# Ledger of designs, part 20: VH-VL binders against q8ixk2r445to577

Target 1, 133 residues: q8ixk2r445to577
Amino acid sequence: FFGMLQNKGLTDYCFDYNPPDENQIVGHQVILYLCHGMGQNQFFEYTSQKEIRYNTHQPEGCIAVEAGMDTLIMHLCEETAPENQKFILQEDGSLFHEQSKKCVQAARKESSDSFVPLLRDCTNSDHQKWFFK

## First folded at step 1 (VH-VL)

Design oc9 (framework fv_cosibelimab)
Fold by ESMFold2-Fast, scan of step 1:
Structure oc9 (fold): chain C 133 residues (1-133), chain A 121 residues (1-121), chain B 112 residues (1-112)
Amino acid sequence: as target 1 above (133 residues)
Amino acid sequence: EVQLVQSGAEVKKPGSSVKVSCKASGGTFSSYTISWVRQAPGQGLEWMGVIIPYFGKANYAQKFQGRVTITADESTSTAYMELSSLRSEDTAVYYCATEPYYTSGYLFDYWGQGTLVTVSS
Amino acid sequence: NFMLTQPHSVSESPGKTVTISCTRSSGSIARNYVQWYQQRPGSAPTTVIYEDNQRPSGVPDRFSGSIDSSSNSASLTISGLKTEDEADYYCQSYDSSTHYVVFGGGTKLTVL
């Protein structure tokens, strides 16, 4: 599935990846930003290997969470998806990170003035429910 | 950091209208969501409505539908709340409150100092 | 829409723990974030808890928030109660689909 990955609870917010340099597309945090409907930095692909891919720049990026961390960061995609890059998009819209057994939530981190996608214990909150537009 | 400064106290007659201002500084005004919340003497907080300047949209609590109008002027970074057909029960302190970044979460990080509106004959 | 119900008042002695509940009348309490505000006489409210259980910088860890889906309520808990904690406390939530904000009726906390 392809499109803008939008939050059900924060209805105007989409996954967004805006690297500071087009030649360094990895290593930065995925953020949430107002959905603009133009694709580009908000266009993602959900693959059969349970990856969330960023294809706007080359080489392709894949969203990952490092062990013990709760932030989503952009890594290089691999031929076979490693466990830290696998997210299960469930029927209720939950985005379950298999390796950590946590769900992606639109949440404020301390000392942050905005929402970002973070791993949190899975709940029935609409802030943990996502859909492609 | 965000600061909200409201206009001064008003004394109004029943049946008239009042327009309270809320001037914001700091941050990007178009990214705010600005809500109006009132508090009658000795009573609780009551939400009246919100304006979302980024979308040019205002929404109002059902109780105030038809009597309240919330507007924003981006050139002066000022939001306004106008309440018409005033009654004695509208006597209250009126607050503007905001989150500097639109999150749809309605966390009121910053509050104005409040404006006392007294409705008496 | 829905209502949030709080007790009108609570009282407790210094050093003890007090819990203030906030019950949602319809729809799940877990559906939308709950914030908690403290208001002292003559002042605008200030945030003590946001997003159900997060504390702003500067708020002591004696303040905590929780959600209980079985009772459809949120709770504010203040441990190690101090005289300066005397204030009115308000819970607040919203309906993100309708952009409607709801405050609880408020709870007056008295420290004996």
Scores: ipSAE 0.012, ipTM 0.656, lowest interface PAE 8.5, mean pLDDT 85

Design od1 (framework fv_cosibelimab)
Fold by ESMFold2-Fast, scan of step 1:
Structure od1 (fold): chain C 133 residues (1-133), chain A 121 residues (1-121), chain B 112 residues (1-112)
Amino acid sequence: as target 1 above (133 residues)
Amino acid sequence: EVQLVQSGAEVKKPGSSVKVSCKASGGTFSTYGISWVRQAPGQGLEWMGVIIPLYGTTNYAQKFQGRVTITADESTSTAYMELSSLRSEDTAVYYCARGRGYSYGYWFDPWGQGTLVTVSS
Amino acid sequence: NFMLTQPHSVSESPGKTVTISCTRSSGSIGSNYVQWYQQRPGSAPTTVIYEDKQRPSGVPDRFSGSIDSSSNSASLTISGLKTEDEADYYCQSYDSSNLYVVFGGGTKLTVL
């Protein structure tokens, strides 16, 4: 299943990946941006391997958690999903990163009006609840 | 599967710098973190920092920020740790270790054999 | 910032069971995985337990890990003690607030 991955608490914001260089599609941070309903950089697939795939481009990108960090970055997809790329979308809308035991939360970046998904201790906050549109 | 082989022991003067290498063989180098951990004689393990070679991403322990630089050369599957402004208190065995698990599930296997760096006048 | 506190030393006779604790000073021990490393004199550390309770291939079932939320600690238990188990043992976790790997101070295990 696929679509725009929207936050329940941070109203109208969706997962967004728009790397500045099309020749370097991996290694940049996933951000949150106003949901525009046009797919493209906001179009993701949730796979049976618990991956969040960036379906717009080749090579296939998979959202991963960077070692030692709380940020989500785009990584190369593997034939068998590594643990850093596995997210369990739970019935309450939580996106649980099983390797770290943390949940994905919508958060403000650098005291600006920009928002990013970050790993945080799991809570019942609406900022940790996600759904595919 | 993966083995880490480090450069040999070094004797350095105070105020100089040292650069230790860690060569990986037998597995994927670029997508796994390589951490550096030191151990002063008779003391415990102290984490210095990590690099993920594919992204060039580094993270350093606060104590070593400004003095340590970790780099990687993907073409030779080699990571490097350079420590500057050496003091006698920097005398230690320096280990590289391959990170397993990701994000907050960070653990180390394998470890390099260690490199003794002695700082004395 | 948090610290991991281990006893300085423990000792036990061959064939007996020993438990080494690792207590987190602030924040929940369950918030981040705990690993355990064994280090013999003159050797690099080797992993005996990862992600709280998992054993790497080749580590015998005598080694087990556990978490106790009530005491905010992790424990390494070694049953059927053998002379070759004599070593320093280190626990390790991750400080997500500082993005820092944290090691315990180490425990010297003497088997006699």
Scores: ipSAE 0.007, ipTM 0.540, lowest interface PAE 14.1, mean pLDDT 84

Design od10 (framework fv_cosibelimab)
Fold by ESMFold2-Fast, scan of step 1:
Structure od10 (fold): chain C 133 residues (1-133), chain A 121 residues (1-121), chain B 112 residues (1-112)
Amino acid sequence: as target 1 above (133 residues)
Amino acid sequence: EVQLVQSGAEVKKPGSSVKVSCKASGGTFSTYGISWVRQAPGQGLEWMGVIIPLYGTTNYAQKFQGRVTITADESTSTAYMELSSLRSEDTAVYYCARDRSYYTGYGMDVWGQGTLVTVSS
Amino acid sequence: NFMLTQPHSVSESPGKTVTISCTRSSGSIGSNYVQWYQQRPGSAPTTVIYEDKQRPSGVPDRFSGSIDSSSNSASLTISGLKTEDEADYYCQSYDSSNLYVVFGGGTKLTVL
């Protein structure tokens, strides 16, 4: 699957990656932003290795969550995906982070009016349901 | 509804710098880009650059690289545009605008009222 | 890098229809959305068309936007011209290769 990864509950928002330095594509947080339909910053691929890849820049980026953290950050992709980069996209739209046993949820960033994807305990909330457009 | 309110008019000498503010109220600030666009007397709209406050990401038009700096303070919902080494050709109305395009092309949906900057000796 | 080219001026009588073109010099006009801004004398610009053909709330349906791939142009069409439509009109798109906002040179619409 590939395309813009949109949230069912936060209906106009998509995964978005726009790092502050184009020469350093890794190490920054993935955000949610108004879906624009143009791909690019919002174009992601879900791979057979259970990765969420960002292919707009080289080298390719893969979304990861560090142990004990709840934020999604961009890492370099590996030939074999490490455990912190594996997400199971379920038929109900849940995006399950295998290593932490938590689900990706659309959430308001603390002390801000912006939105980000965060790991939370899995629920049946529409804010935890994702689909590719 | 969101409004953008800019600081007042400035008169500057050549070689100085000017810093114009743009305060957002009534809506979201951090998740939208803030673009700066100027217009010299009788001339068209000229894009200077943009900031995405959430990340602090900036992009500047080639003509202004090295002279323009755009910053944002999320705690006060205020963006700033500083232009240095002013010359008479920098006399213009400077606008901030909420930018849905930043990387895509959706464009500006809310504009500030504009700030007149006059550069004269 | 590309430019957006507009006619410097257009004129038409009240009640008539006018069309303003915006031509992209390189790359497809359809590669990025086109917006249209209206600037009346003494005022900040306001959006009359976004995402090629969408109208913001409050903009009358006399304003319409279109894309023509064969001429590599976007167009703003204003029907039933009123004196209040007299303004400068700017098209705007985005250059994905350098992440730049690109404005057309602007068109002065005179309603005489």
Scores: ipSAE 0.008, ipTM 0.589, lowest interface PAE 8.7, mean pLDDT 86

Design od11 (framework fv_cosibelimab)
Fold by ESMFold2-Fast, scan of step 1:
Structure od11 (fold): chain C 133 residues (1-133), chain A 120 residues (1-120), chain B 112 residues (1-112)
Amino acid sequence: as target 1 above (133 residues)
Amino acid sequence: EVQLVQSGAEVKKPGSSVKVSCKASGGTFSTYGISWVRQAPGQGLEWMGVIIPLYGTTNYAQKFQGRVTITADESTSTAYMELSSLRSEDTAVYYCVRGPYSKWGYFDYWGQGTLVTVSS
Amino acid sequence: NFMLTQPHSVSESPGKTVTISCTRSSGSIGSNYVQWYQQRPGSAPTTVIYEDKQRPSGVPDRFSGSIDSSSNSASLTISGLKTEDEADYYCQSYDSSNLYVVFGGGTKLTVL
């Protein structure tokens, strides 16, 4: 699958990666922002290795979660996807992070007006349902 | 700081085309959206479209689809808006504006405006 | 697509508070961020509020933005009115379903 990764519950918000420095693509948190339909910072690819890739820059970035964290950050993609970069997109739209056994949920970042995807216990909430547009 | 400087006023005949330029300085040109917004005399603001220069991607308001073309030249940090098949109702001040950009979602810097007059 | 409706004009005396509304015709006002722009005669617009309630650097704290879900509207509130606040004010949002930027019709603020 390719495209903008949109949330079912947080209407019109999409995965967005907008690093402050175009030459330093890794290490920053993935955010949610209003879906603009222009691709670029909101264009992701779901791969056969269960990666969520950010392909608009070289080298390519892959979304990852570090042990003990609940935030999604951008890492460099590897030839063989490590466990912290694997997300199972299920038929009900949930994004299941295999290593942590948690689901990606749309949430407001406290002390900020930003929205971010965070790992949370899996529920049947629409805020945990995602689809490519 | 960021500045957007537009080309000067134009007077055009109905049926012709106009191409307005917008030169950016002081900030990042390639990765920010550059939009075009027009304002007819005494009227409100109307969005025409946007380009992201780094990717060459454009999106146009349906009302202008087929008549408007937005382009960018990264080597000169200049965006262009060309409007064809001009009518008298296209008489307006045309603004280039930085945005929307996905992180900010708003227009942060406006050009000074270019008056385009369409008359016989 | 939706429309954003503003009053055509509002007026108030210096030192008082004025509120300008921006009502969304369909869909929730909270679904998409709302921005506010100030335009003085002969000038390009400038941003006074972005993302519902944030102020750009240099905009006085007399300017504030809010969202009211019950009326499906956004509001720009200007307290301690000064004569230099006299201008046209435009709200703006994004229609994600049509990938379209939407402006309100504008409100002329007279301070006298």
Scores: ipSAE 0.006, ipTM 0.540, lowest interface PAE 11.2, mean pLDDT 83

Design od12 (framework fv_cosibelimab)
Fold by ESMFold2-Fast, scan of step 1:
Structure od12 (fold): chain C 133 residues (1-133), chain A 121 residues (1-121), chain B 112 residues (1-112)
Amino acid sequence: as target 1 above (133 residues)
Amino acid sequence: EVQLVQSGAEVKKPGSSVKVSCKASGGTFSTYGISWVRQAPGQGLEWMGVIIPLYGTTNYAQKFQGRVTITADESTSTAYMELSSLRSEDTAVYYCARAGYKYDRSAFDIWGQGTLVTVSS
Amino acid sequence: NFMLTQPHSVSESPGKTVTISCTRSSGSIGSNYVQWYQQRPGSAPTTVIYEDKQRPSGVPDRFSGSIDSSSNSASLTISGLKTEDEADYYCQSYDSSNLYVVFGGGTKLTVL
């Protein structure tokens, strides 16, 4: 699949990666922002290795979660995807992070009005349902 | 610094098509969205659509859906806008614009100089 | 899905301050960023404010942007007016529901 990864519950919000430094795309947090399709920052590829790839830079970025964290951050992709970069997109729209046994949920960023994808216990909430458009 | 240079003015007959080019010089072309915005004489700005050159993905305003085609050639750093089935009301200056600011990719940072397209018999 | 409404024209004397409003017809003005573009006759637009309040390099600090949630509007304020500020000004935002760039109708600023 390829496109904007949109949330079913926050219907106007999409995965967005817009690093502060365009010369260094790795190490920053993935956010949710109003879907616009107007630039590279909202286009992701879901691969057969269960990666969510950011293809606007070479080498390509892959979304990952570090041990003990609940935030999604950009790392460099590898020839064989490591476990922390694998997300299972399920038929119901859940994005399941196998290594942590948690689901990606649209959530408010701590003490702000902005939104981010975070790992949370899996539920049937529409805030945990995602689709490519 | 990045500059957008557009092709020259055109005079077209109703029912024909026009293809306007927008060449980026310097800087990054493929990773930023390139939009097309038109302005009829004495009127305001009207958004037509956008392309993200790296992916070849496009979004078009519904008013132009079916008549507009936006393409990009990364090897020449050039975006194109083709408008078919021309009508006299399509007489306008056509601008290309890059969405290069950090957070809002609908925000334009660089504009082309504009291309006047006149549709008359 | 929404419209941005600007006054058709505003005028003020050199050295004074002028404010141009941009009102969103539905949904919150704060839901999407607002930009402001300046266009002189015969020229392409240039950006004077982006992302609500930011100034591009080279734009004087006499230009400022603000958002007012209570009136559901954005404003461009130009202080210390100069004759070269005379131009058309357009606000612009984004309709995320329809994936559409929305421009205001434009305001002609006359410096008397």
Scores: ipSAE 0.008, ipTM 0.641, lowest interface PAE 9.7, mean pLDDT 86

Design od13 (framework fv_cosibelimab)
Fold by ESMFold2-Fast, scan of step 1:
Structure od13 (fold): chain C 133 residues (1-133), chain A 121 residues (1-121), chain B 112 residues (1-112)
Amino acid sequence: as target 1 above (133 residues)
Amino acid sequence: EVQLVQSGAEVKKPGSSVKVSCKASGGTFSTYGISWVRQAPGQGLEWMGVIIPLYGTTNYAQKFQGRVTITADESTSTAYMELSSLRSEDTAVYYCARLSRYYGSTPFDSWGQGTLVTVSS
Amino acid sequence: NFMLTQPHSVSESPGKTVTISCTRSSGSIGSNYVQWYQQRPGSAPTTVIYEDKQRPSGVPDRFSGSIDSSSNSASLTISGLKTEDEADYYCQSYDSSNLYVVFGGGTKLTVL
């Protein structure tokens, strides 16, 4: 699968990555933003290695969980995917992070109109269900 | 193969601070977690904390109650662990250890030789 | 926050099989991967099992790992026991809620 990674519960929102400096693609948080049909910051690829790759910029980035945190950040992809970069897109649409044993959930960022994907206990909520469009 | 080389043994007085270094060579330093693990004489392994050098992200065990600070200098591929307000119970061998991949599920595949810190009056 | 409990010591004769348990105090043992380390006197630990059951290159196949959900425990099994297997063995897992590294208390293996 590849395309826009959209939330089933928060239906207008997609994974989005817009680093301040495109030459330094790593280290910033993945956000959710209104889905648009233009690719760019919202174009991701789900690989056979269970990675979520950001293909809009070179070098390619891979979504990872930051140590001690529940947020998703951009890392550099590796030849063999490390465990914190592996997400199982399950049959029911849940996005299960193998290393933490938690699910990716669409959530409102505190005190703002912004939304972000966060790791949460798996609850079978539509806010934890994702699909490529 | 990543090699980790630690600074030498130290003898410190109660109430002082100690800063141990861990220099990495070979392989990638910036994107892998470097943890600090201590072992008191005749006791088990005790995790103190971790740093991801590229992000400066740290996570510490609650037991150390703001007494531990882990830092990294990417230009020299060196991680540091500073422990303050030393007590006799802090006498231990301190290890740095690198995860084989990212923090959270992979084993420590490279360990420093250990640094003996003795705290006595 | 949880603890991993190991027996303090185990003993067995050369050629026999020994099993070392690692029991999780709260939450499921299957919720996070378990690693196993071997430590000889004066040395840093080395990995013998990772991700519950995997062996690093160079570790003989007489070392194996398993998970038992019924007892909420992980186990390290060493068959064909040799005198060079005398060491302390530590299990280790992760607390995914806090991303803490948790070590078991360690088990001293004596080969008689």
Scores: ipSAE 0.007, ipTM 0.543, lowest interface PAE 14.1, mean pLDDT 84

Design od2 (framework fv_cosibelimab)
Fold by ESMFold2-Fast, scan of step 1:
Structure od2 (fold): chain C 133 residues (1-133), chain A 120 residues (1-120), chain B 112 residues (1-112)
Amino acid sequence: as target 1 above (133 residues)
Amino acid sequence: EVQLVQSGAEVKKPGSSVKVSCKASGGTFSTYGISWVRQAPGQGLEWMGVIIPLYGTTNYAQKFQGRVTITADESTSTAYMELSSLRSEDTAVYYCARDKWYSSGYFDYWGQGTLVTVSS
Amino acid sequence: NFMLTQPHSVSESPGKTVTISCTRSSGSIGSNYVQWYQQRPGSAPTTVIYEDKQRPSGVPDRFSGSIDSSSNSASLTISGLKTEDEADYYCQSYDSSNLYVVFGGGTKLTVL
């Protein structure tokens, strides 16, 4: 699968990665932003290794969640995907982070008008349902 | 380092077409957007459209839909903007600009501009 | 389909502070990022603020950006005004619903 990764519950919002420095594209938090349909910073690939890969720019990045954290951070992709970079995209649209046993949910960022994907206990909420467009 | 270099000034007759080029160097061409923005003498900036070369996606301002065509050649890292059915009010400086992140609309590098004069 | 409205002109003396507003006609100003561009006569625009409040390298910290949800506007503030700051300033945002870039009408800054 590849394309814009859109949320079913938070209507019109997509995974979005907009690093502030073009020479350092990893290390920042993945956000949610209004879907624009043009690809680029909202274009992601779900790989057979269970990675969510950001290959819009070189070098390529892979979404990861660090131990004890709930935010999705862009890291460098590795030859063998580490466990913190593996997500199971299920038929119902849930993105299950196997290492933490939690699901990716669209959520409002504390004290702001912005939205971000966060790890939360798995539920049947549409805010935890994702699809490539 | 990134630079955008545009083709030279042109003088055109009403009803003709003009095609302006914008060659990028020193950075990634295919995955960044290239937007075209014009400015009539003494007037403000007006967005015309964008292309993201890798995805082949284009989007045009409503005012120019049907008259503007933006294309890109990844092998030469060059974007083109063609405007047809020219009128005297199309006289303007045409800029290309790198649209770093389409969702933010941030133009981080600008070409030097190309003056297009439309007169009979 | 929204507009960004700026004052046509603003003037202030050297060393003082000036603020240029950019008001969004519909939808929240916070829904999309705002950039600010400086254009001197005969030159291409250059960025002074991007993504609401960020400064590109080389832009002095006298330039700052802010968002005011209550007035639905973005502002560019220039402190310690210098004569070299004389230019036209444009705000710009993105209409994600219609997928097009919106520029404000521009503000001529005179430093006298």
Scores: ipSAE 0.080, ipTM 0.718, lowest interface PAE 6.1, mean pLDDT 88
Fold by OpenDDE, second read of step 2:
Structure od2 (fold): chain C 133 residues (1-133), chain A 120 residues (1-120), chain B 112 residues (1-112)
Amino acid sequence: as target 1 above (133 residues)
Amino acid sequence: EVQLVQSGAEVKKPGSSVKVSCKASGGTFSTYGISWVRQAPGQGLEWMGVIIPLYGTTNYAQKFQGRVTITADESTSTAYMELSSLRSEDTAVYYCARDKWYSSGYFDYWGQGTLVTVSS
Amino acid sequence: NFMLTQPHSVSESPGKTVTISCTRSSGSIGSNYVQWYQQRPGSAPTTVIYEDKQRPSGVPDRFSGSIDSSSNSASLTISGLKTEDEADYYCQSYDSSNLYVVFGGGTKLTVL
């Protein structure tokens, strides 16, 4: 699966990543932004290694969850996907992080009109449902 | 170093069209947006629209929709802005700028500007 | 939709510190990054601050950016003011409602 990763509950919002340095794409938080269909910042790939890759740049980035955090941070992809980069995109649209045993949920950023994907306890909320568009 | 070099000044009559070019060198072209920003004499900066060359996708400011066309040629690393149905109010310096699109959304490099004068 | 409002002009003597504000009319100033551009007379704009507080290579550290949520504004601060700093300064952000780039009206900085 590849393309825009869109949330069902938070209508018209997609995964978005735009690092400030084209030569240093890791270490920043993945956010949600309106799906604009222009690719690049909103182009992701779900791989057979259960990675969510940001592969519009080289080296390729993979979304990771750092210890003790509930945010999604871009790391470098590895030959063998580390445990903190493994996600299960389930048939029902839930995006499950294997290591934390939590689901990715669209959430409002505090004191902002922006939104971010955060790890939360798994529910049946449409805010935890995702699909590639 | 990255450089954006624009085409030369234009003098146009009302009702005509103008096409300004912006050639990028010294860096990546396709994976960035190219925005066009104009500035009327003594006025501020006004965003017109953007193109992402890799995908050929565009977004235009409402004010210019239907009258502006932004294109890009990846083979020559050149972006173009065409503005039709010109009027005197379109007299301005037109800038291209490389765009870190949306979530960060800043212009890291600018062209030198192209003066377009619309007069009878 | 929102607008970014800047003072029309500010003035200060060399060596002093000046601050230029950029107030967002609606929505949170922190919803999207704020950038600042410098435009000297007869020249194209150049980026002096991006992503609220980051400085591009070549921009001196006497230029700084900040965000104030309480006033819903961004600020460009220039310390140790120099004659060469005389220019127009524009803030810029994005409107999430329409994905448009939004510029402030610009501030003319005069070094006395």
Scores: ipSAE 0.018, ipTM 0.629, lowest interface PAE 6.4, mean pLDDT 91

Design od3 (framework fv_cosibelimab)
Fold by ESMFold2-Fast, scan of step 1:
Structure od3 (fold): chain C 133 residues (1-133), chain A 122 residues (1-122), chain B 112 residues (1-112)
Amino acid sequence: as target 1 above (133 residues)
Amino acid sequence: EVQLVQSGAEVKKPGSSVKVSCKASGGTFSTYGISWVRQAPGQGLEWMGVIIPLYGTTNYAQKFQGRVTITADESTSTAYMELSSLRSEDTAVYYCARSYRYDSSGYYFDYWGQGTLVTVSS
Amino acid sequence: NFMLTQPHSVSESPGKTVTISCTRSSGSIGSNYVQWYQQRPGSAPTTVIYEDKQRPSGVPDRFSGSIDSSSNSASLTISGLKTEDEADYYCQSYDSSNLYVVFGGGTKLTVL
């Protein structure tokens, strides 16, 4: 699967990675942004190794969650996907993070009107359902 | 729907600093870039820099590096641009503008503030 | 670093079509998106074209954008010219290798 990774509950929003410095592709939080349908910063690939890759830039980035955190951060991809970079995309659209046993949810950032993908306890909410467009 | 409202005109002496505010309403603030663009009287547009409030990260044009500071307060949906060591050549209208697509493919401005005239005179 | 070059001024009669060019001095015009902004006297710029040829809601279809790789230029075309189209027009792109937003020098459109 590849394309723009869109939320079923927040239907106008897609996964987005848009670092302010194009030469520093890793280390920043993945955000949700209005879907623009043009790929690029919203283009992700879901691999057979359960990675979510940002491969529009070189070197390729892989979404990860650091220990004790609930935010999705861009890391460098590795030859063998580490556990913190593995997400199971389930038939119902849930995106299950293996290491933490939590699901990716479109969630409101504290003290802000912005939305970001965060790890939350798994529920049947449409805010936890994702699809490639 | 989205509006950017800037603070009022300023008259400053050479060597001083000016801080202009830009308050966003009617849309998402933290995940969009807020850029600052200036225009000297009768001249064209000149980009100064950008902030993405959620990341707290900035990128400045080389010409302004060391003199410009762009900040944002997510709780009030307000961005600020402070320019120090003012010269008469800094007399201009300063615009804030919301930015889309801040990556190698380019970025663009969808909504602009009304502008703030800063006059530097002695 | 690259520059974007526009004609300083263009003039045309109401009802006619005008085209404003924006030429990139180095690197491909297609490497980075081009936007076009309209600025009427005493006003902030507003977007008339973004990402080469997209039109914001509320902008008439008389405004169109195009890219010509052979001349390394972007163009803004305004058909059915009206007096309210009289304004300065700026093209803008992004120099990703040097991390700069680049504006063209601006074109003053006079509707005679």
Scores: ipSAE 0.015, ipTM 0.601, lowest interface PAE 7.1, mean pLDDT 85

